# VHH binders against Galectin-12 (LGALS12): the designs that were tried, part 12

Target 1, 336 residues: Galectin-12 (LGALS12), of Homo sapiens (Human) (q96dt0)
Amino acid sequence: MSQPSGGRAPGTRIYSWSCPTVMSPGEKLDPIPDSFILQPPVFHPVVPYVTTIFGGLHAGKMVMLQGVVPLDAHRFQVDFQCGCSLCPRPDIAFHFNPRFHTTKPHVICNTLHGGRWQREARWPHLALRRGSSFLILFLFGNEEVKVSVNGQHFLHFRYRLPLSHVDTLGIFGDILVEAVGFLNINPFVEGSREYPAGHPFLLMSPRLEVPCSHALPQGLSPGQVIIVRGLVLQEPKHFTVSLRDQAAHAPVTLRASFADRTLAWISRWGQKKLISAPFLFYPQRFFEVLLLFQEGGLKLALNGQGLGATSMNQQALEQLRELRISGSVQLYCVHS

## First folded at step 22 (VHH)

Design bb5 (from aa6 with K107R)
Fold by ESMFold2, fold request of step 23:
Structure bb5 (fold): chain B 336 residues (1-336), chain A 123 residues (1-123)
Amino acid sequence: as target 1 above (336 residues)
Amino acid sequence: QVQLQESGGGLVQPGGSLRLSCAASGFTFDDYTMYWVRQAPEKGLEWVSDIYSSGSDTYYKDSVKGRFTVSRDNAKNTLYLQMNSLKPEDAAQYYCARDSYDYYPGRNWFDVRGQGTQVTVSS
C-alpha cells in the first residue's frame, strides 16, 4: 500500500514508503535499488507546503515546480532544507526567492546556517511576471544547483552546505502550485542540451486518457526522446508503449506484465525479448519511461536509469506515425 | 542585538526635501538588501524602496520614482533615503528594514526594528 507525498493541509508532510508485498504463488521479488524508485509527484498542494525528499538530495536529482505567479504576488520562496524543525529553524542549503514587487522581477538566493542568513546573491531579469504560468527545474549537480525557468537557464548557485544533508523541500509565499515533481536528471539529453526541456505533469487530462494515442507526423529521428510518466493502477495486469507505422503495424512495443513481473520488447510478430533489469512497476507507484531514438535503434531509461536497447533501422523509424499507451496506468505526461 | 535607528524626519512644505538616515548595528549590514517602508495613519506598511546589499541595484514604488533616491554606505552601516518634491500623500512614519528572507503569513516582508521617523507634509 503506497503512501505518496501530497495533501491539502499546510505544513510538514511526511510520507514513508510503506508498500505491501503482493506476490503470485512461487514468485520471488528481485531487489530494487532505492535509486530506481521515484517519489511520486504532488498536485495542487496548499502553500505553505513542506515535505520530505525521498532518499535526500544528491547530484543527479531534479526537482520540478509547476505553477502560476498570482496577479498580486510580492514574492515566493522554495527552500531546500536540512530537516523540517520549526524551532530552531532548519538550515536551508538553498533558498530560492523570486520577487515581483517591482517592474523588474529578480531572484535572491541565500543559505541559512545556524539561524543566520549568509551573503545574499541576486539574479536580475527573471522572465516571469505576475499572472505567468511557469515550469521551474532545479538540477542538482556535484558543486552547484542550476535553475531553469520555462526551459531557459536562469541561475546557478554553489553549495555552501553539503548537498547530502538536504532532505526537505519547503514552498512558501505568493505562489499557486500546480505540481511538484521529483525526478532524476535525464541521462540521454544531459550531454546534448544545456538544460532538459521541462514537460508539465497533467492530472486527469482528457488528452492522457488510456488508451492514449499520440501522433508522430514526421516519424522519429535520431536524438528524439519520448517521455511517459504515470502511475500504475491498483490492480494492474499489464501496460504497453507501442510505436506504430502507417500500415498499423507495431514494430516495437515495450510491455510490462504484472503476472510474471517482466519488462520486454515485443516485435511485430510477437517475439518477446526480456529486458534484464529490476521490475520497477508496482500498484500505485510512479514511473518515468524515456525512449531515446538513435541510429540503429532505441535506448530505454526507467526512472532516469539507462537499462537497455533494441534495434530498429532508420527507414523503420521514419515510417512511425503513432505512439500508443494502453493498459493499467494513469498518465501524467506523454511527450514525443 | 539587531538594531535599526531611523532619523531625519520632520515637517516640510509641499515640494520640499528631506533626507532620512538609518543606522544599523548587530548584523553584517553589507550582506543584506535593505528597505524603506512607510505607514500612514490607520493603514498598513507600504513598500517604498529597496537597495541590493552592494548598493548596485535600486527599486522604487511607482509613485516615488524620480523623486526619491535610496543609497547606502556599507562602511558606515547606514541606509539613506533622499526625498525630493514631497507631496501630501508621502506623509507617513518611515521605517528602514532589513530583508526578511523568510516568508511569514500576512504581508510583512520586512524586518522592522526601529521606532521610525515621522514625515509630515503640510500645506
Scores: ipSAE 0.549, ipTM 0.836, lowest interface PAE 1.9, mean pLDDT 84
Fold by OpenDDE, fold request of step 23:
Structure bb5 (fold): chain B 336 residues (1-336), chain A 123 residues (1-123)
Amino acid sequence: as target 1 above (336 residues)
Amino acid sequence: QVQLQESGGGLVQPGGSLRLSCAASGFTFDDYTMYWVRQAPEKGLEWVSDIYSSGSDTYYKDSVKGRFTVSRDNAKNTLYLQMNSLKPEDAAQYYCARDSYDYYPGRNWFDVRGQGTQVTVSS
């Protein structure tokens, strides 16, 4: 009676995102302007998790939290802190505390100042459940933070401490964190205080395998935004975002050239139009590409910064049927 | 110093009623969610009820729903637990506790609790 050899479940290679290899001392990387600095997303952090928020919090900053509520969860908290000191304890400008010990989950919000909690605020009817995945967005305004849960507005909390003092994110308690993202408001929407659609980060999803194709069965309409978020691989050769028509022609392609560190629009006929921007597509760097469809063309934003527009024939825009992403990148979010 | 002092415990027959009180001092009582928790002999600490700072929202353990009522008088810095239709299984040391807001592994939902008051339910 031959004992069936227990097939060792393939060890989930926790891709330890190795610290970006110290580039060889000789390549003068052109300093990336602070405005183009993207705080890298964090995938599957261990809780408790504490991290510095690059540049601190300001109006227009967003924090995305993707995760799962454990089946036995009592509560978890997301703290936006004024520092990372262990002693004395830092002030917490915004404490967000989901609770699951009741039949209907709810949230308590508060502020910790000088070691004392202030008056609590409560929001009933939290649309989170034990065992379920969630996406929470924190949108920081001038006077208040807005929180969406699974794409729905849930609460707003008026600041009791200056937002400018907040520079640290803490996540504690009964939570499985899949991803933490630090996002900027869409630069194409001036003054919009609305929640952007929270698009989940997809880790190692077959749907985001490069080359990646997304069908655009209805074409693209003015005001639509394409979002491409990824990581540049260690040995990048090329990276392209192409919009293709029904005949598989690419009337417009965004191309990052690693050899010459240029970004360009490529026409159907291969004509290059250089984009005047700092090159951001270095090995092991995260990036965000936004394309806004407008009448007569496309607007580009990289890492939250608008880089102008390229003109396109309106008829060509209406005939678009495919978004194609190719090259030496790992994608973690694509929305079209 | 933050202090919580429970009172109103005692011996009651099954089906009887008790009203527990908790006097709070040393903090802004009306800023905090307050808890009632209990510990029966040879059992762990269990949550019974909580009440939001304004008193507008209350939560109960399923086993006490419809029988127990938590309330608060913020002007008097006092928390109450009206216990009706008491059962033998309700016999425990009852504690008033203040919300910690923080959650750390191995910590309770509260940072401060009183000395407790004994509730005995016996025929």
Scores: ipSAE 0.828, ipTM 0.934, lowest interface PAE 0.6, mean pLDDT 90
Fold by ESMFold2, look of step 22:
Structure bb5 (fold): chain B 336 residues (1-336), chain A 123 residues (1-123)
Amino acid sequence: as target 1 above (336 residues)
Amino acid sequence: QVQLQESGGGLVQPGGSLRLSCAASGFTFDDYTMYWVRQAPEKGLEWVSDIYSSGSDTYYKDSVKGRFTVSRDNAKNTLYLQMNSLKPEDAAQYYCARDSYDYYPGRNWFDVRGQGTQVTVSS
């Protein structure tokens, strides 16, 4: 009954890997196409923390930083660097330096080029405070990085060095880091490039239980997004992302099957509609599933790549009451 | 070579005033946030004030707020500290410093280069 989609991902060769959810600072893997690179999150790294950014930076990448500002913090810095040397310091394309030594917290941004700090830029009215938890998002665009703090835009910084030369993230100073995430921008035109209000990107530590069920008390409406981030288990069989109504029927299910390497939409009655795309789920590798709800249906992106859509009546979307994820995965983020 | 040379210290009575100066050379002065810091006997370096590279924003330790004014003249590569209503607790060796931009545990976030200038307050 099921027919696998055409075309597998380029190359079937898999090199030996260290644990795919954690990499040592400075470790590098063989180059792979950007469409297959999704760097796993890091939880509770010890500061100072320096790590390679898989595939380097380019427009459309995001870095997510979750943490807490200590009660006695003076300052911390997040550096987007061209290399990982400490002495001499590598070039730093973007130095982001929140300061808390006064009652007026602010940020200094700068660039380090050839061992020389350039002209500093100051951004007042920092929303971060001593003792606060935070979520900072670094959104890399064509000409500038935009930084949001706790879901609100805070600053922008025009590049002074080529973004394509940045391959390293450094975190130093008075900061307690809960998680670092490496993400792609939502690829759909309907999505804003600004940090969207009401679409938090929190990474959970500890991991969510699987099967995972989340209530949808008002159903779903256009503009809403579901985000599922996880790790495929070592010997996976299948996993599903299901949307269920009040009667516990599942009018929409996304199913990944590892036996035949298919990704499909499954109807309430079990009918498969194969998604014609490379199968992008791999044992022990991090993944992101994004479902964007729009008039007449929903769109799918996997690892930042738009793959397809399915049609669904608007009233049926509003009648959904539960999101359920089950199968051969561990979960780090479920946003609905 | 980066150089910072402090001057303008001296002996004053309580309630008196002094104006400190810091001449800078060997770097692009108006690219940097600048600091005044001080050191009393048997104490470490203490942050007093800082001023943004353009001069537009200033910050002060609570105990000197309203009495001290930091300023800069970027055309002359000079940093100033106007100290009014001086108290005996303000007596210290005063240094100017440029921002280091880096932070390591156990290291200063400000870069002191000069010999400093002594401020003494006595009746």
Scores: ipSAE 0.621, ipTM 0.875, lowest interface PAE 1.3, mean pLDDT 81
Fold by ESMFold2, last read:
Structure bb5 (fold): chain B 336 residues (1-336), chain A 123 residues (1-123)
Amino acid sequence: as target 1 above (336 residues)
Amino acid sequence: QVQLQESGGGLVQPGGSLRLSCAASGFTFDDYTMYWVRQAPEKGLEWVSDIYSSGSDTYYKDSVKGRFTVSRDNAKNTLYLQMNSLKPEDAAQYYCARDSYDYYPGRNWFDVRGQGTQVTVSS
């Protein structure tokens, strides 16, 4: 094998999921604070792929890469760049370069500054092989990026260039990309015991057809999270995330009502408690709901922003058996 | 301005040994992974071995593993390839290269700059 080849994504992008920006006539669109805007995921992009990171990078941002290593792969790279490729070669704050042409897969990381590569860093024991599916998560902190592969921490890399200058993602080489996600870290990290891990994006999966049900065979315990990611449909009426016990009672329901544009907790007996927040559920927009379970209740984050809480005793958490998602949404990720 | 100069090739009998050298200049040698690659007549470049910038880790093509040893002297900006138990299939022009780190269509992963050194194996 004399040169890198193979693994380019030959298909066209799926625009119905990647570019859903059309708003209906007469649609009431409330202003959304910049901090609440979720950058849309991208499905099956063509490699080489270069895109803007909306709002640039900052601590608490995550990028998720889901894909397959081709059977004849030599290497691929993921570059977090300072600026666009129309100028002379942009600086690359973080170059992430998995290698598969050797007897043991590994990663080389580096920085490109002013056209000069700096000192390389090597990370051995990459648990990916040719033909492997993968989910790679880049977690940007204050001083370093942490990278996990298939849910396990793999490496960290201290910034050599200011993170705030990074606004561009590039993906090149021997890789088949299924999805790219632009995510925010769980704002309730102190209450969560889960290691930050990416969860697969499943485009048009029958398993995520709404109404969608997930079993909770051991119930829920403090520190666990539920994550729901989806797209609001064209003419939405309502959207609910319900936690149900074995008797099919729903002691906790989160309900978005599009007619009056309200978000509320609904009790077992139908009592409504409004959540004071901008209404983030618009036709044809992507959303993320995160629920953190704690002693005495739940905390809610929408699009990475903590918004509210409701009470629920610990015994009731352990008696929950079903997560049910219903209404005018299409799902691509559910973690429970 | 990057310069790589290979030497140490020659004619050897099967089972013999050679030691190749590569003198590097015009860049910070100890920042880069370095490669040995080879080209037989009418063939493309073939990866042989590479060595991490510190020298701590080495990798080999399966057909040369156990016979070839790559090393580097970062104080002298020099890369070496000790070639033992040479076989006719090892005959080629040998080049050293630094890692390019980048991927571009039509560019080699290996940044070859020198003229190479010929290794010939004949009985």
Scores: ipSAE 0.554, ipTM 0.845, lowest interface PAE 1.8, mean pLDDT 83

